VHH binders against Integrator complex subunit 15 (IntS15). Designs and how they scored, part 6

Target 1, 373 residues: Integrator complex subunit 15 (IntS15), of Drosophila melanogaster (Fruit fly) (q9vpf9)
Amino acid sequence: MSMSIDSNKLLLRKGDMKLDNYPTCAVEALTRLETLIASRNKQNMVMQIISEFIFLERTPKDGDVRKSQALPISQMNLFQEFQLIIALIEYFSRPGRDATRNAIFLSLFGSHLTPQRSKLLSRLISTAVSGSVAPLLSSAGTWMQQVGCKTPLSLEVAQNIVSDFISYSRKTPEQLKQLPMVGPHFAANFMVAVADLYLNEQRSPTLNPPPDALLDTITEWMMENPTLCQASQQPLVLPAGAIAMPFTTPLAGLLRWVVLAPLVSNRSAYSNLHLSLLRALQQLVSSGESTALPSQDLMQIVKSLQSYCARLAESKTDPQADAAYQKCMERFAQAVQIALSSNCITNQIQLLCLLESLPPHKLMKIVIEAHKK
Below, E stands for the ipSAE of ESMFold2; O stands for the ipSAE of ESMFold2 at other seeds; V2 stands for 0.75 times the mean of E and O plus 0.25 times the DockQ between their complexes.

## First folded at step 1 (VHH)

Design a36 (framework vhh_4orz_3)
Fold by ESMFold2-Fast, scan of step 1:
Structure a36 (fold): chain B 373 residues (1-373), chain A 123 residues (1-123)
Amino acid sequence: as target 1 above (373 residues)
Amino acid sequence: EVQLVESGGGLVQAGGSLRLFCAASGRTFSDYAMAWLRQAPGKRREWVALISSGGSTDYADSVKDRFTISRDNAKNTVSLQMNSLKPEDTAIYFCAADTYPLRFTSEQEYDYWGQGTQVTVSS
């Protein structure tokens, strides 16, 4: 692409800003970005302004090839970090164009997310949850979808919410009760991310259950907000020419929770969550949504159950007589039946073969036979 | 700066499969989103698939469910697995890198491009 010089934008050079007046220089930078963010050929200037005037980052001195390739280092002290969080909360609370707000948020915390920016993002989102800052949470939900809800970036955000609101609570925190109403897209994407952290053999062979307060929070969200799994399906508000990354529903991850839960927990909340998930799945399928429950996620659940049954065989326990296994298979069979009946499964034959490899269960046998013929 | 080199192109029969590779030079590969675009004879370049720096993927409707894009940051490589190939998939396939591809899908908006690799699908 040819670089074009816009004479009007020459007046917006970084030399016009003063670093000794923080956080004023960050606020001025955010305002300048509203003009620059839509320009493809000004992205280097956008990144320089963000790095220098918002995050106070410095690169190693020029002329050292190895140091020139190093990540920028933040010069912010704790007070300046606090000032920036307040400034960002105020900025993202202002009335304005949603596309511009989302573009700026993605530029602040997208592809160049350093450890320092990651820490600030987590603190910013926790502050927004506490303050019910709906526009910021909307941008955060968009950001999670664009970077991927199961990526390390999104998982770190989810872990920090758990740490800040859940880890020391014995019941659903008040701040989190309103989250599905204040920021439904963020709440849905948070559930996608957090579901991946617990009862997941790919992360831990011990199948660690979620904290009680987290399970209760998600169960209440799903029961009180039947369309919450569909919140991520809504079109993203992005600048002109932008591409929206594919949405992900929390159905598959939460289904893994309720299917595998009997192996490690006797909590009744899983039964309520299971029923809400079946209702959500039926609604999505009835609306023609074929991606509600991906076959790869169902196959992962089968593999986890295979691992459990292999351990039972080593202890000479019969899986067909094991009460926990029976409950796992009953919940799983109900979800599989809905998915198979609605043609939502790609590579149905492979899934059926994997299901047949599990120790027999009466409901699952009926489901398999109904879809083999 | 990133330099991109494609490989894996060739001649394949309709219904067959082919895997394309794009090798990137530089220590900042993980900072870039990567895309595949193609140009059929006599047509303009069109976007095929994209993978963000965070691993999120998207596909053009014409290749959805047939093509899979993936990346390996340790090897500085992005791959495109092409299944159920059709004669209409015949094109030169280009690898492209960008800091902001999540905002743009047009060919003119990518920062870095490879030289392209030819894929021919016989009927």
Scores: ipSAE 0.000, ipTM 0.276, lowest interface PAE 16.3, mean pLDDT 80

Design a37 (framework vhh_nb_b201)
Fold by ESMFold2-Fast, scan of step 1:
Structure a37 (fold): chain B 373 residues (1-373), chain A 123 residues (1-123)
Amino acid sequence: as target 1 above (373 residues)
Amino acid sequence: QVQLQESGGGLVQAGGSLRLSCAASGSIFSIYAMGWYRQAPGKEREFVATITSGGSTYYADSVKGRFTISRDNAKNTVYLQMNSLKPEDTAVYYCARHEGPTYYLSIDAFDIWGQGTQVTVSS
């Protein structure tokens, strides 16, 4: 680009004067990004504007620093961080095109985040949940799908929501009760992320289990919003040049979690969640939606149970471990029965063969025999 | 909270027919397997028939070919059509909800029971 004077750039340059104009320079930068975001040859300019005028980032290569203190990555003080969160809430609450808001959100909080931006993202999303900021939560939901709901970025967001709203609550907070109505896509992707978060933690007996309030919250969501699991299956309006990442459906992710939960926990809250998922699956199948529970996700559950059984065979049989396996198979057989009854399972023969490879379970045997040739 | 209420019992001559109905209230009906059990005076409760959430049916050998279980999820009702009735079919018939969408033949697998309806078959 040339250094020639342009009246449009004069206005933006005034807004870009940093120290005296924060958060005004961030707001002006966001407005400028609306015109630049669609241009592939200006992506470096987009990233530079975000770094310099929104997050106030500095690197050693961006200047000569004779006094060196700690972090060249972000120079925001706590007050400026609050000002940025307020500015972003205000910006994303303005009328505008979904594609533009989603593109800007993805550019602010892409797949490669600094620790400072990751912290700000979590605070921003918690603030949006608390304030029921629907447009921001919609963009956050799209962002989670784009970066992947099971990635460390999405899991950190899920963990922070659990920490902020659930971990010390006696009841489901009112803000979370409204989340499926305010931001259904975000709520759906949050469920995928939290299921994977706690599925990983369930592999270690030394890690804290999920709070009952979390399980109760998701159970209430599913009972009150039967179509919630369809939110992540709807076509998304994505920005130009973005690609939709493959994802696990919320129903498949939650089912995997509750089926495997008895391996580390025998709480009634899981049984309540499981029944709400079976209800949702039955309603989706009855409405003609047969893709809610993909065969590939069912096969992944089989593999997890095979791994558990192999570990049991290497150790002395524990009556509690056998009871845990029986509970897993009970829940799994119930879900498989509903899925197979739809006759829409791809690779049904392969799935049945994999199910037969598991140690015998009375209900699963009945389900297999009912759908075998 | 959840209640099952049977109806349609009565007195019938051997070789006759009766249709029992079980209305469910207080929960989502369609996700549960439903069953019928019967209890004759001085005897334990005996399995009669079950229907899964997916519509698969299973019958006791003593009633197979004579009784038909069905469900109407829109009406939250399960039915038992009893044909070619015999004096040994005389019992109180109980509607039961299974704990999940499939069934076991074990009585322990049914978590909610109706009050029962009397069926009397005269010789």
Scores: ipSAE 0.000, ipTM 0.146, lowest interface PAE 20.5, mean pLDDT 76

Design a38 (framework vhh_3k1k_2; at its last look DockQ between E and O 0.32; V2 from the best seeds 0.00; counts 0 for: pae E 12.6 > 2, grease 25 > 24.2)
Fold by ESMFold2, look of step 2:
Structure a38 (fold): chain B 373 residues (1-373), chain A 124 residues (1-124)
Amino acid sequence: as target 1 above (373 residues)
Amino acid sequence: QVQLVESGGALVQPGGSLRLSCAASGFTFSDYAMRWYRQAPGKEREWVAGISWSGGSTSYEDSVKGRFTISRDDARNTVYLQMNSLKPEDTAVYYCAASRYGLDFWTQSEYDYWGQGTQVTVSS
């Protein structure tokens, strides 16, 4: 009988919760979820409580909606959405255990969110950034690692932060500038996500540079917080039963920015960012706990350079005479040399072969020959 | 094709031991957290044990902690469940599951891959 679901607790939940007492019923649900999540075998009930009492969702009736494509219908009005954001900010701000906050956050915002929940999550996180709500940002950082920093959910959060704090702001707010100090894990994961959004031909056929204010903010973060790229290497505080997902460093994506930037920009901030990235790569090596950089991100850089060189060939321009290409290759060679000397790149042989496909560059040729054996 | 194939289920006396295996193919095993579930007749499938993609983190349902051990062998693409001090209430079909994400609070339908199960019977 150890395998049964406790139906008495379900009946008690329904009997003493009132849907019409919003946001009180959401706060009560959050409290009860702490106990149910600790059990780890009540996930169906946890999801139903979250849907019904926190997000005010109803499953469509068979006669009212197409059966195979029915999604829960949100019955929350705009005022209730605002009330929920406030209640969640207050809940996560209370003193408590990190594992409990993380368990609740992961239960509310799992990997398969409705569009309405995803929009609310983005608003919640932006509000937490504005309020410097460190406990919530810590849970958001953990969440981003667990769902993956480059997944649509994480990219949507990153896009909304750029929109809220960069695109629709004359001057970068102090709260965003302080984010590495308030929520370093979240800031590192945000950098992974936002690096994927710009200067990335997997996302756009055109190499679109980041907004100037975003570039300046990221550059300042990296210069003033030398260990920021390693913030996600700290052990996660997860609820019992959860399995930690691997962290992702922002180094490869930001290297793509600085290497490809000469093709589309001459802003001096890229030189400062490049220097800080080289220092961060050296710190990864010298710490003795080197992590593998994803070689696929580095290979994307090569593919973008190949495409640019194909355009140079069409105009009969020698790549060695092209100042932009030479600057890209100098930055790339410097980063690759540090990364190869540390053996922190997966599939190094594959990367070296691909690098040889590019028009020769003095420093890169030396780097390739040194590791080609 | 993606396959998870459990094996090693048997009839065992109370207090006995048994080792279950789950062989994986058709995906990059080293990227996935692996879990064991069990289902007794007429009951919901319940989580038993889990292991991270690296093997560095393990977790267990309270009733099996200290008796069951999960492990993985990435060279053989296999996850194991060593079951010691078996009790009649451990009788169930045991399933392995794979998930690329570390979220194990969702329903069983949220896992990427499931095996077909292996029967474990503990009789007195």
Scores: ipSAE 0.000, ipTM 0.348, lowest interface PAE 12.6, mean pLDDT 81
Fold by ESMFold2 at other seeds, look of step 2:
Structure a38 (fold): chain B 373 residues (1-373), chain A 124 residues (1-124)
Amino acid sequence: as target 1 above (373 residues)
Amino acid sequence: QVQLVESGGALVQPGGSLRLSCAASGFTFSDYAMRWYRQAPGKEREWVAGISWSGGSTSYEDSVKGRFTISRDDARNTVYLQMNSLKPEDTAVYYCAASRYGLDFWTQSEYDYWGQGTQVTVSS
């Protein structure tokens, strides 16, 4: 019983752990983890095998790092990191059950991820995008939903993709343009994450627009892939006993971009993105584990508009005469009207009350009046 | 300092009901999936119920399904376990646990936040 677990653990440690055999020991560990993960009684052994034989980590002791709360410390050099990335790409590309693949991915990169594992994960996913490795990207999409698309883990992955494919490239590579076709669930979750990084006063003291190339890429994805926002609503393929986390669609975050964009940008791509979002709202199925367009996200848009109007008041500018504000409200009203028709919004009464606090706009007044009492 | 405090454990007759509470502090409660576990004397700790960070997904062990209900109140940073139709085999110390990112059902690591437990005894 527990002696069987101990024997398996000892075999992997002693017989196979020479540095000269890396990445062979990691590949062998991955294979054996498939059996061990199926047993809930072996979770501690699974985590230890992953730490010691895949990521080459050691437990901190006195004199290294804080002992009581410290995460394991990596002893992997850069060449071994590259070798591991190649081994993981090969492992996740092989035929197999989606649930097993997802179980391994979640075990490697799940909760309590060390900074070193987070960096390696980001490089792994960027490599998978460059190689169009669909099975790995499918597992990464599941992973993003399970950890939450807006968590530091997911945001680091999203920032790395922006850096690798947008910031360090003169033009958007074809592999990034094809991502919705190769890994639609991952692409949708990536959009949730990047939408949170820009035009978001929760993340930055100012409304920072996305890089032009990123905006253009997202806009093209939405225009060319009409069902992309629905990809996040597909049931997850998870190991037995797992709790499926609620999905998040990119709709609310991208709506924030198009509604707030007139305050900081004149890019016409926002008009195309807005049209795509209106179509997606019209097509949206409102039922599932999570509401596709939570009112809390929409209320944050109202907060940003209130802040802008406060600045207009300081300069004695009438919001009804401000072209940027009126365009923001036009887009917002159009989206809210369609979302209400599609039953995409929770807690509509609170949202409508908050919308009344904004300086008046003709279409928004009509929307509010149609749904009040 | 992170703290999970269970309460509501008691001695109750078979067929009775109890409501357990677990109050959380020292972390952002709404980021965490919450779970209940129990440990009977001489047995390993076992999963009982779980609820996602949003409250939109719940799951239960087969032996308690239909009798126990997990819920959460993010305004009070509290997770609850409503236990109905209690049986002697439900006698155990009940623990709550919090895991960020929703992945820890199958991993009971020292890195999850755990309470100290509350005793539930079902006896005539």
Scores: ipSAE 0.000, ipTM 0.351, lowest interface PAE 11.3, mean pLDDT 81
Fold by ESMFold2-Fast, scan of step 1:
Structure a38 (fold): chain B 373 residues (1-373), chain A 124 residues (1-124)
Amino acid sequence: as target 1 above (373 residues)
Amino acid sequence: QVQLVESGGALVQPGGSLRLSCAASGFTFSDYAMRWYRQAPGKEREWVAGISWSGGSTSYEDSVKGRFTISRDDARNTVYLQMNSLKPEDTAVYYCAASRYGLDFWTQSEYDYWGQGTQVTVSS
């Protein structure tokens, strides 16, 4: 690693860049990365420049018992962290090619993400939301899709947005009301992440339930921007040779959350969200957007309900008498009816068979019988 | 009030066929998944086959797949197990069970309704 670090220092210093002139060395490093990021043979150089001149990371000393297992630690003080956030906001606000911005963002906050870089990423994204920094939010949305919207990294970003803007608010802040217009890809991927975050939290008694303001915000977004469900399906502008991570549509993620919500919560805010999703689904299938709700996602909901019914069996609770299960099935039957009535579902026979394996619900029985043959 | 009555158990030769029936009463049969289990002497009860409340889904234990067929007749409140290509290893008491939870063994519950069983013996 020292040979690569020395080469990077030599290249940066040739541009009148000096390590002790922060944040100037970070700004000049970002500019140099624009040229280097396109070259596969320079990826080690890109990573060393980012580590040394942008995040001021240092390898732990020889006396550290975990030196060989530890990632380099940032030597930035709090003022330098603030300077870096400003520099990144300014950099990502500049005119440029989306592929280059996205590649640089992924290199800064990709697979080698340390706790220090993770905290800086959260502060950076919250600052970009507050300032409506559209190009940065676009790159952040692309980053969430590339690392996976349901991974711990994306869930942490979602949790920080909830904490910073929603948890202490009775009404949606103006900055969040504009988020679907300013950063539609980020808003779409945030919805996927937050749905998965709270689906997991609803099964954990130690975690706080989602604020009503969050459910109301997403309901408003879906009512005003039903095409937001398609944002995460847009082609990503990626550097040469990059492969996008598999995506989940916002509609699929939100529907799974809303259908399963009665298992832990009877809050009316979920009913409003559910109705907004049914409206969005009707509009999308009517416009020919059959990929908004894949059959695989509906089958995952069935599997979750099967797991719940197994737990009811252990507790000797009759699913027909279980209010939570009945409410889940009511919401699910309405969504299935819309999806099946539009002939947009592939593998319809397999889906119907899987639905029939669940304990019967009056509305779901009607839906299944209507779509047999 | 609730009753499941199995019938059709017999002594059969290896390679033979047998049809088991389970007549249900005292509950809304069409709202229940139906399952067949078997128990050989000195062994735990094992799940054999399941059918959904609608009859649209069936599931089988690997050792009987392709040889056994589960079916139901809701007009008669009866579930059937057609057993073909019988082997000595299929010798067991066969039990019918009704479940609100699902057709597979991991949804088994003390809340399930059980029959008294019917003996199937496969030997020459």
Scores: ipSAE 0.269, ipTM 0.717, lowest interface PAE 4.6, mean pLDDT 82
ESMFold2 (binder alone), look of step 2: mean pLDDT 81; pTM 0.827

Design a39 (framework vhh_7sr4_2)
Fold by ESMFold2-Fast, scan of step 1:
Structure a39 (fold): chain B 373 residues (1-373), chain A 124 residues (1-124)
Amino acid sequence: as target 1 above (373 residues)
Amino acid sequence: EVKLVESGGGLVQPGGSLRLSCAASGFTFSTYAMGWYRQTPGKQRDLVADITSGGYTKYGDSVKGRFTISRDNTKNTVYLQMNSLKPEDTAVYYCAAERSYLGTFYPQSEYDYWGQGTQVTVSS
């Protein structure tokens, strides 16, 4: 392509760029970043180009130019934000190296987002979901994994998707039905994030269930795409020398949903989701993955069940006579049996001890005894 | 700059087949949803089929199972394979390029592109 000495010199001088032809200057900046991002010693230049020519940011104008500790101020109007979203979608859809696209996405939206960039990121991702923009969703999935799928940044992205597509829907939106095929890595990481928001005692003592349309969407995804939980299907593509964060499977979070759901909901979709999770666990065994369920996540499920049983004790109800508790333990026992038989659970001994602390359940007792050796 | 050129229309007998093609230029084809719409004189344009940038398809109820939409991003072309044609399929068929993903935030009509149309006549 055009990587002559003259072109390279031009690409290194951001002062040659003009803001009066937006969004052209943003597209030119993205092209220049392809060269600069390969050099770690030019990180300050990369960040300055992004701030000035892509996001149209400026330093706060309180007169003390020596004190640059203040956050930059966005100068973008709504039309320029719209132009940038289109430019980014078009840029990320062009033929190129996945590693380069991912590096640029990570540089644009890093781990320390300004409120303005966070808002734009949410709009960009929702637009990409609506348009099935696979390359951009792939980069977004990589970004979620690199910043952490359960961090406030990833949770805000997940909440934005729920707000834009789920909150006012009675059924699964068509764009979301396709998401696991268009952007499997993003879909998997979205499930990790969104599973943390609902049926989670650490977030709310009332175990708030997900919206019906969200539950139906995730249930359909898992029924039709059981490989979403396999790390081998979600490879992390980064430039040479970058540190890859490990893939986090949505299995543990979704297992918490189906196990705790009988305490707050009678929807049949949880039964379908449970069966899909059992299938996904079996497929992980078949693919050779053996550490899909962290014991810490399973211990949180035990704690929630202990809290529920304490409330039953207050009303002098025997857990063995409580239909909700029996259903929770039935689903939990089936998943634990598959995972223990397949060596998918970390720290098996500690988990078995915690499970023994719960009021007895016939199937769970059989599972514990079978794996106590 | 933006241009959509339809081809492949014509006269065909009931039960016959036609394949329509729409060649696109002047925009980043791979990022657009592409659709086929049809219009009979005196009626509004109806969706026949659309295909997202990711390759996911949607069909109008009257053509499901008979028509297939596909795209070739290398050739910047969208196709409509029409099988088991009926007299009721007689219409002018229009190719459309849509930024439908912007409809949540921005008026979609401001960014839609349309071809000039190609006539399909199903008659014995």
Scores: ipSAE 0.000, ipTM 0.217, lowest interface PAE 16.2, mean pLDDT 81

Design a4 (framework vhh_4orz_3)
Fold by ESMFold2-Fast, scan of step 1:
Structure a4 (fold): chain B 373 residues (1-373), chain A 119 residues (1-119)
Amino acid sequence: as target 1 above (373 residues)
Amino acid sequence: EVQLVESGGGLVQAGGSLRLFCAASGFTFSNYAMAWLRQAPGKRREWVALIYSGGSTDYADSVKDRFTISRDNAKNTVSLQMNSLKPEDTAIYFCTTHLEWGPSYMDVWGQGTQVTVSS
């Protein structure tokens, strides 16, 4: 049997792909991308193959208004979207190099997502969570880190997971239980994103607590997996030429939750979450290149407490006698003490000055005095 | 308790015809699109036909002009009329719905119905 000398070149030829046999053309495209993604001079071909053979997109027609709306138009029917989700799950489940899988995932769902691709990404990730598809969740975690865990793209993914497994779905929170074991980086980045959606005055004029089932799920995750908040985790495997985004952990966001929670809730789950965060902080080793608690995030907590105290003053209520405020300050003081002792806070002097501006609290006063020069 | 049950498969000679049925329960059938898939031995599952809630239809190129999908909203049933069958149509045939688009699609898939076309 003689093999053609041209056979090896088929993988590099866009023109050999047939649109008639979807999702086979998408699977063939994914395989071809493994070779093309390694070459910087083929980036335009990679994007064109993805748009044409995976998402079945066409460019908008020329015109001044249409050129300002420069997003591709998807030609996928609803069932082809389903077929693509299955194909992607099968593809990312196969043995291969992490760098290649991550490069392909980032090329499919880069920072400038169309509404169609965004909706499909959310469905894909929910399917991977339900099916415990570890390699896909690993790539999704890398994607969240690269686009930024608190950007609108990552927040939309987090909100859709909450919708699917917590708020309104045929699924239950129990299906999330194994997520930290199956996809720890995705679980950590999901917590960064979801923590930003609740108990955050930058997102809402009122402090909206998370749904009870979400709080319980995250509390269980943290109690069972304290390493999810460690800044010194194994570096993510990135594609050649990718620029690493600054590493972030869910610690700061979850600390905001436990510190501000007494203002809106008395649920015991916050106490358990608080204790798990203190455990995580105690296990951190200071490195010159990372901090567990960025000063900016801690200052935002101080500002929220200042706003609360201003409202209490209008009601002629003493913050020093307010039980909710006392609990907030107790948790905050405990976390600040451990973080300062572990050298996990930058710009310490500025933070201490801000903390002194809050109505006095016995434990916080001791912490401040112990760490002044 | 969304449930889909396929029936109507069998052995038929090339050029013959079969009609497949899918009985649906546990959801508001008339509000959702319904589709037929097939999986041939050693091949990936492929889409065959789709019918939208409004009655519009789409077909895979491999079955276009040979297969006809239809629905009966009063009986919560979707049907697939297969004409001019070829050996390449040999597969297990499954029905599915828009409610299954996501993780829950794995829970609703039935056993399918076997279609074998002899040459």
Scores: ipSAE 0.000, ipTM 0.356, lowest interface PAE 13.2, mean pLDDT 78

